# VH-VL binders against Rho GTPase-activating protein gacF (gacF): the designs that were tried, part 8

Target 1, 176 residues: Rho GTPase-activating protein gacF (gacF), of Dictyostelium discoideum (Social amoeba) (q8ssn9r234to409)
Amino acid sequence: EPISQSTEDYTDIPRIIKMSVEYLFEKCLLVPGIFRESANAMELQRLSQLFEKGGDIDLSEYTDPHCIGGLLKLYFREKPIPIFPYDLHKRIYSVLNEEDSNIKVKSLLESGLGKGQFLILRYLFELLNAVSINCNVNFMNYQNLAICFAPSLIQSFDLSCYDVIERLIENYHSIF

## First folded at step 20 (VH-VL; from K1 with heavy chain T28R)

Design Q6
Fold by OpenDDE, fold request of step 23:
Structure Q6 (fold): chain C 176 residues (1-176), chain A 117 residues (1-117), chain B 112 residues (1-112)
Amino acid sequence: as target 1 above (176 residues)
Amino acid sequence: QVQLVQSGGGLVQPGGSLRLSCAASGFRFNNYVMSWVRQAPGKGLEWVSAISGSGRYTHYADSVKGRFTISRDNSKNTVNLQMNSLRAEDTAVYYCARHGDWYFDYWGQGTLVTVSS
Amino acid sequence: DVVMTQSPLSLPVTLGQPASISCRSSQSLLHSEGYTYLDWYVQKPGQSPQLLIYKGSNRASGVPDRISGSGSGTDFTLRISRVEAEDVGVYYCMQALQWPYTFGQGTKLEIK
């Protein structure tokens, strides 16, 4: 089931994602509890509105990493349709324990996602993988990150979502 | 042929412990989410707990949180429910069930748990 | 928690006559992608529950075509066009939109 995507999604990664991910890569890989800690609701709303209005945003001196992490999660959660199709995650789940599962999962992602979706997810999972590498400092392993993102990405609380997202984070380099 | 065969249960005093087990066959067990659902005598169905295929993710009803522990052994194709600090209100027939998707497409035969002094 | 409300709770039916059970949820069970998180189960006397309808309107394997599910959003209906003796049991609707999964109270179908 193909998901309808905006023209922007196919042409370029949204500004909010690019800026957030870039900031997180640069400044937040070692932040304890990144993506897990609650963000200030008012600040989160402020930033969200700024991005929606196309305003000038400078995150170079921004000092609240949890707000940016929250902003990224919020973006996916508020999409009218999930960035990660439910049926796709089920198909991935079904092959998760098969031989050469990474190759199969990669194939499913490439065939089941639009170009825009794939690029966004690839960029996200690159970040999440990088965060997980530093779990000894930030305490965010594959499982913790899956818990933080799976419901927002797939817009489902089915427990299979967590297994799938965890695998994608863990095996990012082999899958993407 | 998909089969879910339950074992365990029985009579226990309040504060006691029991362990339920459900043995699965006929499908790739570790690719399915499993749940426990219970039914008090003469009452309706109540979801109790769920566990992902990997066993790494679990969920519990508030009524059993902190007392019950769901686990699975994929090498043995079993899902278990450790029940501690049992209460009279935990008295029920307990069913293991397979998540076909989000729905329960296969059920065990049920196991009676009676908590009484 | 999502509250599931069934009606009626008791359903005496004459053999060969139709039966209908309503299930209402306290919030919409519609997924953002159009799926329906509503299932129907039946527990026949002395048996385990069994799946009848999944995702609102899909019959499970082995379920006769005289049994059907319909509805959307917060209002759902299970219909039996011609009740047979084997239909005796307690019927449950269940939502799987969010944890905890919750069931309706159950509807006891009996033959008059």
Scores: ipSAE 0.923, ipTM 0.956, lowest interface PAE 0.4, mean pLDDT 95
Fold by OpenDDE, look of step 21:
Structure Q6 (fold): chain C 176 residues (1-176), chain A 117 residues (1-117), chain B 112 residues (1-112)
Amino acid sequence: as target 1 above (176 residues)
Amino acid sequence: QVQLVQSGGGLVQPGGSLRLSCAASGFRFNNYVMSWVRQAPGKGLEWVSAISGSGRYTHYADSVKGRFTISRDNSKNTVNLQMNSLRAEDTAVYYCARHGDWYFDYWGQGTLVTVSS
Amino acid sequence: DVVMTQSPLSLPVTLGQPASISCRSSQSLLHSEGYTYLDWYVQKPGQSPQLLIYKGSNRASGVPDRISGSGSGTDFTLRISRVEAEDVGVYYCMQALQWPYTFGQGTKLEIK
């Protein structure tokens, strides 16, 4: 669960992800610019440390959605190894335009990720898909969300990463 | 075999416009990021712009932002570079290049762009 | 931007002798997954650039064994064990870790 620990050893969704995603699902789906707007750096650090120490955290009355969105991105970015391996990304990208690509992508994700990693990503992309559905209000479509998360998930700025992440958000229900 | 064949370019006055094109063959074009790299006369190489396979994501060097536009037509296997508000310092041989992964594994033959009054 | 610095800029070499080119980056080119995103290119007279080495030490297709890349972090070297006439050209290192991609100044290899 520690933020500094690799996700390779995870068998479940960490507390920080559960709490953050739950909060975002409940309160932030219609927030303009969610995940795009910058968060307060000091607040992000405070929250990050709270979760790292395993303290009692209650987000039920929390009022800064951009900090929680930022915390989620920070979590993935600060991992020593990206949760989404670049090699896996390359394999997915290679089949992205093939027939029955969603089935192939699903197979690659399931075989290429650990149990915990897959659960985390599935939960994340469920949220991102839900956010994108409300893009007319929050202005966060597939592309904007891909731009926000691809660097954190894959820890790469290769342009192909955006294509892959965008596809996973858009076709969440068919892939996951 | 992989081929990149370039067209366009030429002589233009400062402030003018040119369009470069690169026709690709021998591979699944829409599964590759493409870039433009230029080389001023007697100088080194400079990355100019890149575009994702889908064409929806692009990057530009600061020196060309707001003036150059990279695009692609996957139905025609082409990548293009629209160059507006050209300056003398834009004078160079321009190359299209394929991203094998992060690196450029195949290059076009180059197209000379000369900006001069 | 990542600054790439090559040395020497001019490299006269006798046929059959070894050659070495240094490339230094202003920051580490090591990716979190262990990859090193440093490439070497050569531009022979009147030709387009061509890939020689990718990700630090991997030879591109068709590149002879006498050409090799090594190094880590911020210090990299391209070596040619026995220089041949066909090796004449300008050699460039390039980092591809982050945008913008940046090249070294180039090293002009000539035969004495």
Scores: ipSAE 0.880, ipTM 0.943, lowest interface PAE 0.5, mean pLDDT 95

## First folded at step 22 (VH-VL; from Q6 with heavy chain R28K)

Design D4
Fold by OpenDDE, last read:
Structure D4 (fold): chain C 176 residues (1-176), chain A 117 residues (1-117), chain B 112 residues (1-112)
Amino acid sequence: as target 1 above (176 residues)
Amino acid sequence: QVQLVQSGGGLVQPGGSLRLSCAASGFKFNNYVMSWVRQAPGKGLEWVSAISGSGRYTHYADSVKGRFTISRDNSKNTVNLQMNSLRAEDTAVYYCARHGDWYFDYWGQGTLVTVSS
Amino acid sequence: DVVMTQSPLSLPVTLGQPASISCRSSQSLLHSEGYTYLDWYVQKPGQSPQLLIYKGSNRASGVPDRISGSGSGTDFTLRISRVEAEDVGVYYCMQALQWPYTFGQGTKLEIK
């Protein structure tokens, strides 16, 4: 279940993220293969353009969860600069196996990310953690979700990216 | 001092199997991605496989996919390459290498694998 | 796959003279954050490969100042200002932008 967010947190997160995450929290936590299954490219493009143009969008009756999952991934992948800095993930990777790693990772995220980045990522990882909790139904465990999102968030295919993203999903409550 | 010491390899017939091992020391092993790179006799370098620090994420070259398996034991600071269904074209010196970042900053001494009837 | 093309493949050089190796990639190796996913390695006779230049222009530990890497996008160059006997070997460029990592064909540097 999604947690209550401050007004500031809500207003600082882009509309496309807020609406997509809300939809996914509400309707898609138990959807098999969510974020893994490919969405229709034309539909993704349509939705993406709709959000970019600032049109009136209502996802309450939307019936294709994979398109919304795909839209979320697409958003991060198409950013000119990755929302998760490469160097930051390397710094996190270096402390990942230490005894107090969660505290250190939290500190690195807070100091290494802008306010907007942090809020978006926190919201995203809250969703991913919630999805992973239902992996027995949706088949999307920490590893599968990391595979789906690490390349889009960090815009790198370095294998260390997956370890970092997986840890952030798994230990969301301790890190964020 | 960072060290990568390899073992295994040798002569095998086509269709056979070999296991390569690389023992690491001098650094926090589980915080580094490791790779295998091979070099056929008189040829250039070819990346073969990579494995993340946790061991849960791997990549393979198409030429070895389905036949080779990379693994690691972080408790023993070792990375291994299980090679099955070996072919003549797999004949090469195999190197284990540490990912300093994405680049290979340290290399093992190499192990010769010869696949011949 | 990203194709890496080196030139020349054979490079005979007189001691004390400069040497230059070109490496071209089939696509840009520039990351969105400005990183260059191009590295140079050298394999000296009877030895394992060793890192020479990383991220396009950074010298690895122990690499002398006379060796440098430059370039961007799809075109890269390794330069040795004054070739020494110890520089004999095969030089490889490698891209690490995407899997699979791919190497150039190698350039064999020899002393005339």
Scores: ipSAE 0.926, ipTM 0.959, lowest interface PAE 0.4, mean pLDDT 95
Fold by OpenDDE, fold request of step 23:
Structure D4 (fold): chain C 176 residues (1-176), chain A 117 residues (1-117), chain B 112 residues (1-112)
Amino acid sequence: as target 1 above (176 residues)
Amino acid sequence: QVQLVQSGGGLVQPGGSLRLSCAASGFKFNNYVMSWVRQAPGKGLEWVSAISGSGRYTHYADSVKGRFTISRDNSKNTVNLQMNSLRAEDTAVYYCARHGDWYFDYWGQGTLVTVSS
Amino acid sequence: DVVMTQSPLSLPVTLGQPASISCRSSQSLLHSEGYTYLDWYVQKPGQSPQLLIYKGSNRASGVPDRISGSGSGTDFTLRISRVEAEDVGVYYCMQALQWPYTFGQGTKLEIK
């Protein structure tokens, strides 16, 4: 069952996600420990509030990649309802080890997510996949990235969440 | 039917090591998170460790971190607990348990571990 | 860590009478999607623990309707409407909101 979404999340990818992901794609794919390193708490809060309240935001010259990575995680964590439904994660987990798992997972995502959710997640996992490709430089493989994002996306610390998110990162091209 | 059969307990001296094993059957083993839970004599239940279906993600109680290692062999449908540097306070009946969701829906029969000089 | 507190710790009950066990958590066990990270287990004499109630109010397979779980947030209750001899054992609540999973102290139900 799809979860309810805000009008913004359903109709378009939120500005905070677009800007953060674009910045990270452009400047942070090779940053060691991206998404894992702790961001400055005050700066993170400042940025979060800035996006929340609206305003003229320009990240083109922004120099702290860890704050942007942290901002992206924070966005998902602070959603009142997780962008990745818990039950959907369970259904995916149940087929994760089947021979045609990627096809099944894709089907489950498409049927279990709203359009906005799917677009946001696809965009996110595209980034995470790109980051993982450069793990020899940034030390962020799909496992490390799963650890960073699974609790925020699903809003659960169940260990099955990590297996699911890891698979989605690793097999992004086959699933999305 | 779902079954969890344990083995590997016994008596050891402080500082010694033991390896517990839990053999699973009756379900798709690699699609379930597994845990170990222990119970000291006459005491309550204490969660010890958990491992994801893939085996790549684990969690430990602070009381056993650095000393215990949880692992699994999905080809053999087994989950194991390697216990090193055992202490007297580790004396307990150890249970393997399946995560039906986050809760434990099936339990092994228990294995007694006694650490004593 | 989330602290789980059960009461009473000892529960002598006359056959056919109702029983109630309280479990309190140090923080809310409510999931953002409405799930409850509170489960109840019972350990019968000489046996392994077994799941009794999951997600606050759902009876596990084989659990009679005499047994029920209720509550939300930080306050939970296990009720047995009519205690039978087979209900003798130690009952535990457990939170699975966050690691480490933590259990209550246990409540020993005995027949008077």
Scores: ipSAE 0.925, ipTM 0.958, lowest interface PAE 0.4, mean pLDDT 95
Fold by ESMFold2, last read:
Structure D4 (fold): chain C 176 residues (1-176), chain A 117 residues (1-117), chain B 112 residues (1-112)
Amino acid sequence: as target 1 above (176 residues)
Amino acid sequence: QVQLVQSGGGLVQPGGSLRLSCAASGFKFNNYVMSWVRQAPGKGLEWVSAISGSGRYTHYADSVKGRFTISRDNSKNTVNLQMNSLRAEDTAVYYCARHGDWYFDYWGQGTLVTVSS
Amino acid sequence: DVVMTQSPLSLPVTLGQPASISCRSSQSLLHSEGYTYLDWYVQKPGQSPQLLIYKGSNRASGVPDRISGSGSGTDFTLRISRVEAEDVGVYYCMQALQWPYTFGQGTKLEIK
C-alpha cells in the first residue's frame, strides 16, 4: 500500500520536509536532472529563510523544482546529528549480500531508528523510489539518486553509504 | 584468516601500461571497500584509489585520475588496478588494502612498479 | 585536501624509554556523532604497513597496551610507554574525514 494513501498520521514530519516532498511528488517526477541540477543559491537562501520564519507558505504556484530539491537536501545536510546513523548504515552494509537481505535490512531499520527518523525516511524514500521509476524521462536512476542523497543523509563520504542508500531506493516497497 | 595476495608489477617504459591484481581470502569479499595505496622509494604513503563492495562506486587521487582504473570481480574475490599512461612519478610499491569502517585493517604484501627508460 | 603534519620526522629513542609522536590536521577530524577520523599505522623494515590505532584511540588486534593514541579535534598523539626493539619502523597518521585520504609524512623511530 502506497504510503501517500495510508491512514498513518504524518503530523510529526517537519513542515519543510512535508511541503518539499509533496511539491516534488505532485510536480517534479518528470523533471530532467531533479536533485542533480544545482539550485540558484540566492533563491535557495530565500526559501530556507521563509521556512525558518514559520509563516504560511504556499508552494502551489512555485516554478523552480531544482530549488525545492536543493532545499530538501540542505535540510538533511545541515542537521547537527545525521538523520541516518553511521553505525546503522555499516550494519546494513554487512547484510546486503546475504539471503533474504531485504528482510534483514528492514529489521535493522526498525530496530536502529527512532519512530520519527523512520517516518521521515520512509516518506523521503517513497519519493526517491517514484523518481527512479521515471528515470527514462528524468534521467535519475537509483544510483544517481544515491550519489545525490547519501552524503546528506549519513553525513559521510564512505563508499559503503552509496551501496546502502541505493538498496533502500531500489527496494523501497519490500524494505519500508 | 584474512589474506591479500598481490601480483603484477615490474618494469615499464613511460607511457606504458600495467595491471595489478590482489586476491582476497578468509572473509566475505563483497562486503568490503577496497583501496590501493602506494609508496614511492624512500617516501611516505599515498592513497591512490578505492572501490565499494558492489564495485559501482569509486574514487581516485587527482594524480592518477583518468589514467588508472580500479575494478573488482566479486565472483573471483579480486581487486585490480589498471594503470595506463604511466609516468616516472608512478614508480612505487603498490599495496592493496581492506577497509574496516574507513581505516585499513589488512594490507597485501606490496608490488613494485618501476617506470623508467 | 586535509593536510596532516607529523612531528618529529626522526625519533631516536633509548630502549625502555617512552616515545611520543605528534600529528596535526588542517581540519577537525571529529564527526558529529563523536567518531574521530584519525588512524595510526606502522611500517616495520621490509614490511607492509599495519594498523596500530583506529578511530583515534582504539588499539588494533595484537597491539600491546603500551601503545596508545589520544587527542581531539586537530591535535593527536601516539605514545609508546616503553620502547622495545620490535617498535623500530616508520609511523604514519592518516585522516579519513574526506577523500582523498591523506597521511602524515611519517616518523622514523630508531634505537639509539
Scores: ipSAE 0.737, ipTM 0.879, lowest interface PAE 1.0, mean pLDDT 91
Fold by OpenDDE, fold request of step 23:
Structure D4 (fold): chain C 176 residues (1-176), chain A 117 residues (1-117), chain B 112 residues (1-112)
Amino acid sequence: as target 1 above (176 residues)
Amino acid sequence: QVQLVQSGGGLVQPGGSLRLSCAASGFKFNNYVMSWVRQAPGKGLEWVSAISGSGRYTHYADSVKGRFTISRDNSKNTVNLQMNSLRAEDTAVYYCARHGDWYFDYWGQGTLVTVSS
Amino acid sequence: DVVMTQSPLSLPVTLGQPASISCRSSQSLLHSEGYTYLDWYVQKPGQSPQLLIYKGSNRASGVPDRISGSGSGTDFTLRISRVEAEDVGVYYCMQALQWPYTFGQGTKLEIK
């Protein structure tokens, strides 16, 4: 289903993603090891349940960035179906080294993802790109971020997943 | 035609080092994950190491972690396995293999590595 | 690690007769999207291993239709409807669900 791409359209993104990403954008771009450091399992569970129940959640005073980062990863990992289809990742991988790869990858994403998937991923990769820009401070470059997210997004440990996710983070502005 | 041609290996004493190389042709090399799989004499197959197309992501079997290093040169269409601190149990025929997907669709001819005092 | 268990380990077969090899995994090899992380390889005498079946039931190029793979979850079967002399070799199942990739022990198919 083709996506009419509008920059900064985050409509229909789940609340947990919106709030987590917003929090991370605001407070965590410079946090060393963001997304890499392990979060407290109990706290993750608490937060996850809180979002599932649909209660009033305020992260404005939340002080543990790693829990929010972990929550975001957990969300994708626990989805019954991966947010990033495996076949799509393979198609992207096949064109990854072509001269016009970014254009092709963009096209593949737009045609291969549902609207909801695309919006979520776009928002996520916007964040990850922003995090990577500050890798000198937070030590989370494209590769490190890919390692953190690729298995959760694609729900596969195939090494090609990392190359694909890394490229999407690195070339976010050209692809999305 | 896809081809994987291996080189290197041989006889080495325990604690020694060897480097295996696999030259690929007939396909876009940098778009494929590559692995090394070994087979001890009279034994089954054991996955050893894998490397992504970019070469930036690798995996190792626990049995070789810290001792073996997989690398690739996409400009030369080669994947290599640097084997250090070799042990007798590392004695095997080593195969280079291409990941068609997650499966190995093409294999090299194999190279024998013998670690013996 | 995912443990792969093949049976039998030795498979003597009369020419023209069917053969069946079982492979069991310690964990489900089913991907969330329905893919099967189980492959079959055969290593013929004096040769490198070669892909036989991928993703549970897909025949690799050049594999005759008398050879088939089936199964799901944790139980898989490789079947040869009519064994031929060229089928002699050691057959391996392999899981690629997670690292490390692991192989079964191998099943040696021989002609009686």
Scores: ipSAE 0.922, ipTM 0.957, lowest interface PAE 0.4, mean pLDDT 95

